# VHH binders against q9vpf9: the designs that were tried, part 21

Target 1, 373 residues: q9vpf9
Amino acid sequence: MSMSIDSNKLLLRKGDMKLDNYPTCAVEALTRLETLIASRNKQNMVMQIISEFIFLERTPKDGDVRKSQALPISQMNLFQEFQLIIALIEYFSRPGRDATRNAIFLSLFGSHLTPQRSKLLSRLISTAVSGSVAPLLSSAGTWMQQVGCKTPLSLEVAQNIVSDFISYSRKTPEQLKQLPMVGPHFAANFMVAVADLYLNEQRSPTLNPPPDALLDTITEWMMENPTLCQASQQPLVLPAGAIAMPFTTPLAGLLRWVVLAPLVSNRSAYSNLHLSLLRALQQLVSSGESTALPSQDLMQIVKSLQSYCARLAESKTDPQADAAYQKCMERFAQAVQIALSSNCITNQIQLLCLLESLPPHKLMKIVIEAHKK
Key: E = the ipSAE of ESMFold2; O = the ipSAE of OpenDDE; V2 = 0.75 times the mean of E and O plus 0.25 times the DockQ between their complexes.

## First folded at step 4 (VHH)

Design n8 (framework vhh_nb_b201)
Fold by ESMFold2-Fast, scan of step 4:
Structure n8 (fold): chain B 373 residues (1-373), chain A 121 residues (1-121)
Amino acid sequence: as target 1 above (373 residues)
Amino acid sequence: QVQLQESGGGLVQAGGSLRLSCAASGFTFSSYAMGWYRQAPGKEREFVATITSGGSTYYADSVKGRFTISRDNAKNTVYLQMNSLKPEDTAVYYCARDTLEWLLYGEFDYWGQGTQVTVSS
């Protein structure tokens, strides 16, 4: 067997790896992980031990802790953290197999991250964005999909990108502008995560719009890269035996943004984003491969509009005379029409029933009647 | 010449405790990770616990919370405290000088002769 032959090829003498030569020993451990990926014996356990070694973690010795899961304790100082980030950037920049890089990345940054590894992951990804490190961003995109793009882990990554590149004097507009070209899977999954943070009543009782710079960045991405929403649906390059998480697209989240935006904002960028989303939906239809939109995501948009109309009723305001509501419904009707005509919405009967519960809108009524059987 | 000598094994009832010791000689003990491994009748040798030169500890999931590995660099000795023993812990326990190469390839750099642990119910 080739795995048996590889396991007999030791390049370093046993005992030559020591913590006193960090980060060299961490780089060697990464090389060992690459070799181990081909092994059939005890793979998961040894990969976990090696990853804990790379992050200089130890098991807590706290005998006083009851009914609590003990997380490994980091022993890294700030200089070692910096050295590890640089070593990882260098390692992932090497020419090699995508499956191997993705397997190593998933081994280092799994779904149950310690606070220290989460902090390092955020710094690593921001550094990769700044340096346009395409292989690392590709692995990060795969990681976001495997842990789930709307989970706390992916949302934290998205929030850190917003903080590092959008919110303050850390502007790197060129790197962000090129991100869809350098790391399309990461850019698409970032949009899934970041769309969930804003204009979402499930996260805030008030509809908080995204920062202007973020809206403008995403709008430009969508206008310049018509296929970007499909990037997250490309086949993942995963290690053998790994189960891929379902594909997600930023379409539903961004659609919620453009539909609900008139309730809180008059920014023209939403009109441009809306047009780009209609083009993206049309492209799904014309490709011959239709990606189903979760009807529950669209039903959440209906629920937000129902809440808004309930507030209008309390103020004795007619929804049919409310300019903001009319604009919301026009955008929603246009998107729903394209999605329904492409058969990309699942459980459309429930969605149509909920849409009928909204105050009447001329275009939406036509859409509902066209798709009622 | 590297030598590893295990002791402390024996027969114990389920729920009981044993403390294994491994006396090392012939190398700079404080510079190496040390580990405990076991082999049950008719099974492959499996990892139990390791302790690095810096004191970091790692355990197999089957023994976490029950076993504690420790070391005394002044005595060149590594210990395995085994609590809440189960019949499934019955095996020959081996002390090994543990490196990352062993974890990757399943081959020992240096190991002892082993000490028998039998847990009856």
Scores: ipSAE 0.000, ipTM 0.237, lowest interface PAE 15.1, mean pLDDT 78

Design n9 (framework vhh_3k1k_2)
Fold by ESMFold2-Fast, scan of step 4:
Formats: C-alpha cells, structure tokens, sequence
Structure n9 (fold): chain B 373 residues (1-373), chain A 123 residues (1-123)
C-alpha cells in the first residue's frame, strides 16, 4: 500500500531495463500521478517524467548527439509491455473516481503519442475489450472524445480493434457482442471512428465497404441497444480543469454507410441497420437534440451521390445500377424527412437546392416539396 | 525470469486417471488465459483445453470433452488438467501455455511455453 514516490528515485530508475519489480514500480508511479492530479498546483514536468518512467522512455537531448540530432526512443521488451498492460488493467479496476481515472489515462496517452505508447494503447484496449474491463473502456471512450473520434489517434485504435476482433477470426465478433453494455461510451465512439473508414469518398475515391463481420456486429449492436447513439451525447465525467469537447454521434457516418451501400453491396444487414438508425434519429430528435444529424454531413452524402451519377454518365449503364441508385435515394429520403421535420437543420435552403440537383426520385421529390414552402 | 513447469505425467492403464499441474512464475498469473496442448510422436501439436484469466470460462477439444477438466488456483499460480477415462490415443507430451487475452489460439502465438510432461496410456 505505498503511496509515496521520490522524484529523484524515479529519475535514477529511468531507463533501467533490468528492474525485476517493474510492475510494482509502475503501480507506484501511477499512484504518484493520482496524487499530483488531485493537487491544485499541477507540476506538468514532474507528471511527464513519471509517465516517461512508466513507459521506460528516454527522450533524446541535443547534448546526447554530436553530429546527428535523432536518437531512437528506448523501447520496452515484449515481456515488460505485457507486465504494464496487466498492471494498468489491475490499476484501473480499483475503486476510485471516474474523473481521476480519466485524467490519468489522458496523462499516459495524451494527444502526442510516441510509437511505443500508441502500440501499447492499442494492445491495452484490445485486452480490455476481451476481458470486459469496464472502468478502462470508460476512460478510453472519454480519451477518444477528448482527442477527437475521427483523428488519426482514434482511427488507429479503431483499426486495431477491427484487425484483432474482425479480420482474423469468424468467432472473434462474438467477443464484441457485450461491448455496448460493458462500455457504451467507448462502443459509440468506436462506431464514430470506424464509420469514417468505410464507404467514405473523402478518404477513398473507391467506396470500400466494411468487412462483413464488422457490419453484422454494428448492426446487432444498434438493433439490440436503441439508446447506444445517445451514449456519445451523455455528459462525460471529465478531470478538473478539462475542456468540454463537442458531443458527436455515429448517426451521420452510419447513415452514409446505409445510403451508399446499394452502390457496392447487396447485403441485407444494411436494411436492418437503416431501420435502427431511423429509430435512433427519431428518439434523438424527440429529445430536442439538434446536432443528431448535421446539415454538412447530409450535404456530403449528396455530393457522393452526384459523383457516382457523373461516373455512370461516362460509362455504359448497367440496369442494376439504376435500381441501386433508387434504393440509395429511398433510404436517404426517409432520413432527410425525419431530420427536416425537427426544424433544427441549419442551411436548410442550401440542402434542399443540393437535393433537387440529384436525379429524380419519387419519395425524395415529395420530401423536398413538403419542406421548401 | 518467466517459467512454466509441468508435472504429473506418468504411465497409466486405459480407463485410468491423471492430474497434470503447471506451476507459473515471473508474471501476473491471474490476468493470463491458460491452455493445455499435446503432441504425439510424428504428429502436429494440438490444443486440448483452455481457461480464461478470470476462471469463468473453459473450453475443450471435442475428443476430450466430458473426460478432461481444466481448473486453476490463482493463489498458487497453478493450472490443472484432470484427465479421466484415459485412452491409448491420449498418449502424448502435454504442454502448458500462458497467453494474454488479446492473443487467440487461431493466431498460433503464445508468449510462454513449458517444456512438457509425458503421459503414456498403455495396457
């Protein structure tokens, strides 16, 4: 139960790769971060030194390099990485305040991750998903919100989850089934991130669909957990002095998936996902949430459909392509109707003008005419 | 140093029973999934049984299901394999493996392996 760590003692141990009691030292260092975070006089340099010790890092200085200015950062061996992952899981599972855990997580993984910390973060989160470590997943979800769910940091974490649980095993998706119940905020922010990776023209001119197992997993999550999109809108337990980040939902990204999917896929899961998204959107709109589906995201879907139609005009038409477009427009018109009926859409006139520029569709024409008055 | 030491291997008659033990040291035992593998002469190593880090989930290869039971004692850093109704086909070297939960059997990667213990079932 030792809570005291001498800063000079930590400096002497920094870079000592032969410590047999490394997990004990790491836990003591985490406890010291906890006491400093609770202090009104945050010592940023001391917290940095403690975090560098936890990851067994040495930052190069100009004086250490005679003619080259780049030295590689000292790396933990594989055994020490596993020891730290287990120590972190044990530490975050202890009784305590959510705000403190979130502050420690942010101190360890920040916004400027080294390659070593980024690699360990991905392994830590995958281990927490497998072990249903709710407190750690809660802090990870908060971290994604604080750094931004669509930033390279969050996208890397999301890609690693897809790699570990979806890409390598047909049984792996079952391990994700309980995630919305164990870590709803993390699950919601994970969906924001992965939705940006697939069926997104801004990231790839080819509309790449998500892996089948990922689509099936997210579809089941949305069908079984009607309030899951609201988990990203709930107030976060933030550390003292933290800046509140804008709330985001996975609705816009997943709507782009179901609207654009007929252009590249005939899987029935998209129909089930579409229905669950309409239900989630209706619930958010009825609760007064005006940012549930931003006009900018709707306009981007219009632009993607325009680009597809322009490409079709350059090629010999496939009869199946027209049927696909009609299905895209049917799903899009239903979502637009709910969004416009909320009276909370910004730039409504511009959105309606863009929608009218698309090739005609019966339901979309009815929706446009109902709202341009 | 990380070590896994298996014990309990012996020669038994068909229908007999054996209990194998695997003593672990050098890592946080309670946070690792533990698995048993076996390898008969001239054959590939095959998975036999597994137990989660929490002990709440166990799994078995079809040919041993109902005959073998895996268990763990985290206070003693030991995993056990209780083998009942032994058959000549169970003759093999039995290996203990420790895996962090983010490694699956399908990846074929384990951080720690024991040296094995010989089980012979012969009339």
Amino acid sequence: as target 1 above (373 residues)
Amino acid sequence: QVQLVESGGALVQPGGSLRLSCAASGFTFSSYAMRWYRQAPGKEREWVAGISGSGGSTSYEDSVKGRFTISRDDARNTVYLQMNSLKPEDTAVYYCAATPEFYDLLFGRYDYWGQGTQVTVSS
Scores: ipSAE 0.000, ipTM 0.095, lowest interface PAE 24.0, mean pLDDT 76

## First folded at step 5 (VHH; framework vhh_3k1k_2)

Design g1 (at its last look DockQ between E and O 0.02; V2 from the best seeds 0.00; counts 0 for: pae E 21.1 > 2, placed apart)
Fold by OpenDDE, look of step 5:
Structure g1 (fold): chain B 373 residues (1-373), chain A 123 residues (1-123)
Amino acid sequence: as target 1 above (373 residues)
Amino acid sequence: QVQLVESGGALVQPGGSLRLSCAASGFTFSSYAMGWYRQAPGKEREWVAGISGSGGSTSYEDSVKGRFTISRDDARNTVYLQMNSLKPEDTAVYYCAASPSLEYLLWGEYDYWGQGTQVTVSS
C-alpha cells in the first residue's frame, strides 16, 4: 500500500503563497521551510522564501539571492515588524523538533544580516527575554554559538539587551534575572558577549566597567548557579550534517572583569563575582573539560596589567606599593592556580612565561613555581 | 553532464493510453525524486506526478489521479508515466524533472529537467 503522501499539506506551491495576508504568509512560509531545510539542497529557495514572504524584501526576479551583493530592502513597516515578532514567538513556541527550529532560526538570521534584520533580531530576542520564551531563547543561544558570541551581531544583541533591561530600567527586571533558568545556553552565551564589551582594552583604550546593574545581575547569576558557565558547552542540536561551531565559555571574559576591576572600581560585587568564578573553575576540574579558559584570553589580561605597570613606571611608582595592582594579581593568581590544577588552560607554558614578565607578586610567584616544574 | 531525455509522446485519441519514459544520466538517480510536469499552449507549466527517490511515495495532481501512474526503474535510471483514459485536456508538452525530494517537485522546484515530449489527445 503505497503511503499516499498526505497531499494536502505538501501541496503548498510557492505560487499559492499570497503576500496580501501578513503575517499569515510568514507563518506559512515558516512551515514550508521546515520541509525545505531538511533537504539541504535548496538554499536559494529557502532564502527567497524568507526574503519574500517573511521579511517582505524585494528580491531580484531572476537572480540567485545568494550571489546578490545588494542588500535587499525590506518593505516592512513598524507594525508588520511587530506582527512578525509575535508570529515568530508563536511559531517557536509550538511543539516541534529542536533541530528544525534551530535550523530555521539560523536561516532567518544568518551570518550576513541586513541592518533591518539585525534590528528585528535584537527586538525579537529582547521580546523573548521579556516573555521568557524558552524555545526561542534556546534557538538564539544556538545561533550565537554558530555565528560567534563575540561577533558584531552577537554583541549587538547583547548591547540591545543591556539597553532594554539595564539602561532604561530603574530596576533589573525579573525576566532578566530569570534568564539563566529560562534559557541557560543563551544566558551563558550572552555572558560571553557582554563580558567582551567591557573592561576590554581590545575594544577601547580605556577600561570601561560594565553598568552597575549589569554587574550585579551577572554576579547574582554566577552566585546562584556556578554551573551556568557550563551551559555554553551543551551540544548543539542541529540538523544532520550541520557542523557545530566551537563553544565559548564566559569564564575568561568574566575573569578579566574581576582581575582588572581594581583598576577602575572598588565595588564589592567584583569580589563576589570573583568568588563565584573560582567556584565555577573548581567545578570544571571535576568535569574534565579542558577548554574552559583559552590561554589567549588570559594573555590578554596579562597585557593589560603590563600596560598598567608601564604607566606606573612612568610615574615612578613601584608596582609593589600599588594596592590596585596587588589586588589584581591576587585575584588573577587564585584563578590561575585553580585553572592550572585542573589542566583547563591551553598552552600553559606560554602563559607561565608571560606571567613571569609581570612585576613580582608573592602568590603569583608561588603559582608559577608550582607549575613550571 | 546531467541529461534527462523524455520519450513516448504521441498523438492519441481520447480514451487512449500512452507511456512516457525519461532516461536520466549524469547524477545519482536513486537519490533523486523524479517527477513529470506538463505545459499546454498558453498555459503555465503544471506539476503532474512525482515519485520519491526510494520509490516508496507517489503523488499526483488531482486531475490525473486514477488515470496516471508514475513509476521508476533505478537499474535503468528511468522514470515512467503511464497515462490511461487520456483526455483532450491532457494535451501538452510533458517534461521530466529531478529533485532531491518529492516535496520540492510538488513546489515546482527541480534541479534538472528535460526537453519535453509532446502528447496530443485529439479526436
Scores: ipSAE 0.023, ipTM 0.309, lowest interface PAE 5.8, mean pLDDT 88
Fold by ESMFold2, look of step 5:
Structure g1 (fold): chain B 373 residues (1-373), chain A 123 residues (1-123)
Amino acid sequence: as target 1 above (373 residues)
Amino acid sequence: QVQLVESGGALVQPGGSLRLSCAASGFTFSSYAMGWYRQAPGKEREWVAGISGSGGSTSYEDSVKGRFTISRDDARNTVYLQMNSLKPEDTAVYYCAASPSLEYLLWGEYDYWGQGTQVTVSS
């Protein structure tokens, strides 16, 4: 099947899609897209239908914006945004072709994400969390994996969930507490994203700990759901011929939290999280093509510890006398030992060399010596 | 008219490195995900690597992960594929492709493609 300019105009004129009642035209558009998304060379039409009938966008006129910034302009009012959210929840909750629905979700939110679409996506996902809408959360989990859990797109969603469910609360809502049971793949990918937001010197010059309620929630998830970190290993349900993006577990980011936390916090939740991470590492079944703890992520932890030790040297403080550094190294050594024993690390020789560059720690020295021979 | 022109293909020894380029014209480059496919003699065309329009997301086929790196330069309308630790199995014609999104490109749904550049790893 091929696409032409005249064919595209004819399809728009002869389509079942009427603009006489929103959100009905969006629902009809979603159904029509199921037919079109399987056809090669139809992607421009698919994107036009999404823009015009689902998001009610117009093409910018000459002079509205510079050509390099010619993004669609949303014409939706707030009531139509609410109507669309409800329609999408109903659409993604229906039984049937899961692969096609995931493809539609990715078409709606996987590229060309205007600020308006990004806001709507965040509201949609927060609504699905509040309503425990498992099928939609499954599609959102697939979406996070396909766009990348640490990309700006995914981080914005994670930030909005933290804002919606954590930022003004001492207690986490029940729906967020149950997320691992309702949408385990999404929960795992959310943990990857949110772990990247905190205690991460690639994101901020200051080691900013997560909010207490978020830490408590993540710790409870890990304690109560021992296989949660493996949820994304299940095959994605995508159309035939599609290539699944590689999954990432949250283990590396959460390990960074527990190893670096003594530098900024004494909360006991980090000790519980650390124990849960050690248990998860011990239970891993890994393939040679994927790993739960990429050596590059572990090297990032080393770099943060090196930076801290440089500051100790400036104040003439001995790292062996620094209680925070010693606790960081104890946790790190325990995790590295288990990860090496579970074959969860690639490029381990490079990692071991970097670990030797840190001020000595008795347990870490034993771990290094055991695995360099 | 839209044009994708690949270059940089060469004969190289195993373990060597090579950088492919794809120069794009005739469309808004920064709005398109870009990717690379390859076709070895006697085999079907296969996915290699892709990068989103923003440049914030990348994807790699398992056999090239860790060896190949995709990048883009929006000022020059060019996408690159840095290929390290080349193996004889990497011998193929490499094609550049463009799609409105990375996921469509991964599904094999692309709007534009080039004529290809030959990479040969002799051994």
Scores: ipSAE 0.000, ipTM 0.117, lowest interface PAE 21.1, mean pLDDT 80
ESMFold2 (binder alone), look of step 5: mean pLDDT 84; pTM 0.843

## First folded at step 6 (VHH; framework vhh_nb_b201)

Design p1 (at its last look DockQ between E and O 0.69; V2 from the best seeds 0.00; counts 0 for: pae E 3.2 > 2)
Fold by OpenDDE, look of step 6:
Structure p1 (fold): chain B 373 residues (1-373), chain A 122 residues (1-122)
Amino acid sequence: as target 1 above (373 residues)
Amino acid sequence: QVQLQESGGGLVQAGGSLRLSCAASGFTFSSYAMGWYRQAPGKEREFVATITSGGSTYYADSVKGRFTISRDNAKNTVYLQMNSLKPEDTAVYYCAASPDLEWLLYGEFDYWGQGTQVTVSS
């Protein structure tokens, strides 16, 4: 007797889940989701439960929430938000199946969030970082990969971490320093996102460097653990039938940082980061994975350099005499050499052609000639 | 009613390019994952590409580097730019849609278009 979805909803509603007992009802809801989340045909119910009992949102009584155009309005107050964060931390710290936990995390926050849920997510993750909550951070890392590390939502999370731990802190907290140990997958994906935020002309017409403390933190991470960038390649633990979205390594974004940094900064941290990146690239060669540096990302660096050279030309400055450009090209050439030698770059010919369009640099020329076969 | 309407198919020579479009209606486009599948004669329908509501993309290995999926939320349209086409790419191409979360969790689509024929000649 296939109890109609309605009957199951009634059964779930008839359960002692009282909205007046928050956050207990949220915890109960989470527990119930563990059973429901495995079934695609129950997704509407899952979403309703999440909206009603976890986020205290008003949902249409009748219809498919999945098709609803109206963003639900949450009636949660600040105290309830705090309670929810604590409840979620506790929930994710419980023993359980990783696939289920990750599915629940995805179900809670998905890829299209209300502003309120987005803020709550950011707070939740920041709290998890502060508390070194490894299981939650693992789920967050999985989430970030599935939704995309460079999506607005992921960038918002990254920005909030930067704000909470870098901008408003006198000293970088130990908890952030330990993030690679506590949640390596999340740390790697965080690095992808944060790398995308700075020294990126696609986001800003001006090359904005990262805060010094952030740079130092990332540099320290990379120096201490050159394999951290590989953490993004960890297989995702997802429900049966799920498709793992491709991973993104932080290597390309960080390479952009170090290559373009001479244009805006002379901090030694960039040199250290560059060295660490080269080491990381060398290690990837040994793993046989060819997808570490998308050619498109490298082409973006070239475009930035082209733009800079155009500005030099306008000022009647010879790029050969420009120390910043020379340093950029040196760092770039070293990285490209390693990457090409390891066959880690896709569409190599296009990249090489684009590199040839830049004002000549001795080392880069050698690299291009060596690989232009 | 959910509707997906494909366009842009046709005959092209090997090495050529085509751009497919799929106009969507009947649901909140911005919260859905969109995808492309194809079915060659006598073969099973196969995955080509997906783009999530957040803009993340996933491609079949057979089309990586050649095909690009994109979306315009303002136009409720998903696109498939196909470059360097091969005879093996000959198929009916289908547009697909699913709530974003369902795609992320289960990797399946709920809604399908009628398809558009793409023929690549040698």
Scores: ipSAE 0.670, ipTM 0.865, lowest interface PAE 0.9, mean pLDDT 90
Fold by ESMFold2, look of step 6:
Structure p1 (fold): chain B 373 residues (1-373), chain A 122 residues (1-122)
Amino acid sequence: as target 1 above (373 residues)
Amino acid sequence: QVQLQESGGGLVQAGGSLRLSCAASGFTFSSYAMGWYRQAPGKEREFVATITSGGSTYYADSVKGRFTISRDNAKNTVYLQMNSLKPEDTAVYYCAASPDLEWLLYGEFDYWGQGTQVTVSS
């Protein structure tokens, strides 16, 4: 049977989705998009339908002072935004093919987004966390992997979750504590994103620690969910022909937290997190499966330690006598030893050479000598 | 009119490095996925690397760790840094482009350059 592409386009072009009946027209648009995506329509029709009927956007008109921006103008009010969020949660909760659901999520949010769409995405995901909406969180996890966990949009989503569930709460809600059980792939990708936001001199001129409640939450996730760091290794369910983007383990970013933490904090939670990370690394060795940890991520830690040592030298403090530096190096050496034994670090020689540039530490010297070939 | 023009190819000794460039015009570069493919004589085109508009990257297994794709949205240019080159890397390298959504959903590129020759001598 041949598909009638002209009939589908005709219905969409006549406004049969009835913009005046929001959010019903958005739900109808989603259904039509399933058909259009299945026919592999390569034209901008999918994006036109999404813009006009789902996000209620218009193209800039003559007389708009910002027409040259080439960005759609949102006409959605706050009530319609709420209606759309509810409709999307209902849509993604329906029984159906995971590949179709993921294709729709990617179509809605996988492109360069207007600021209004980005804000709506963040609110949608936070609402799904609050409601423990597993199918939507599964699609959000797939989306985060496909667009990249450390991209600005993914980081914005992660920041909003921290704001909604950590900053605005007296205590961490149970829904956030249960996130690894409800949406393990999303939880793992969220950890990649939040690890990038804190204790990261590439993102901030200072080593800003995570909020205490966030640190405690991540530590509890790692302690209670020993396979969580492996959740992103599960094959993605994508439309036929789509390419799964590489997964990212949160291990490197969280290792940066625990290694650099003594420079800014004495909280014992970092010791618990460090233990959990060592166990996760050891599990990779025991399984015989390894996830490559790019040495570039680990060299970022070295650069932060070098900067700290430069400041110590400026104040005439010996790094070998500095308790914070020694603690950083102890944790780093322990993790590097396990990671090297599991062959999960790429470009090991480059990393080892850079580690030798740091002021000496007894355990790190032993690790370097044992693995330098 | 979409145009993709590769440059930076040439002859290099094994173990050496080259950086390919692809200048793009006729579309909003910052909203497109960009990629590199290669075709050795008598063989099918082979995927090499992709970079999305958001900067996320994906590589063929044969080039992981040796090649790096990057983009400069201010110059409408995508790059392929090729290190530790092997004779097996000898091919015509093609720049490719598609709207992000097309690549995310279907893994395909709409637009192709004319190619630049890379030859790696032993």
Scores: ipSAE 0.410, ipTM 0.767, lowest interface PAE 3.2, mean pLDDT 84
ESMFold2 (binder alone), look of step 6: mean pLDDT 88; pTM 0.888

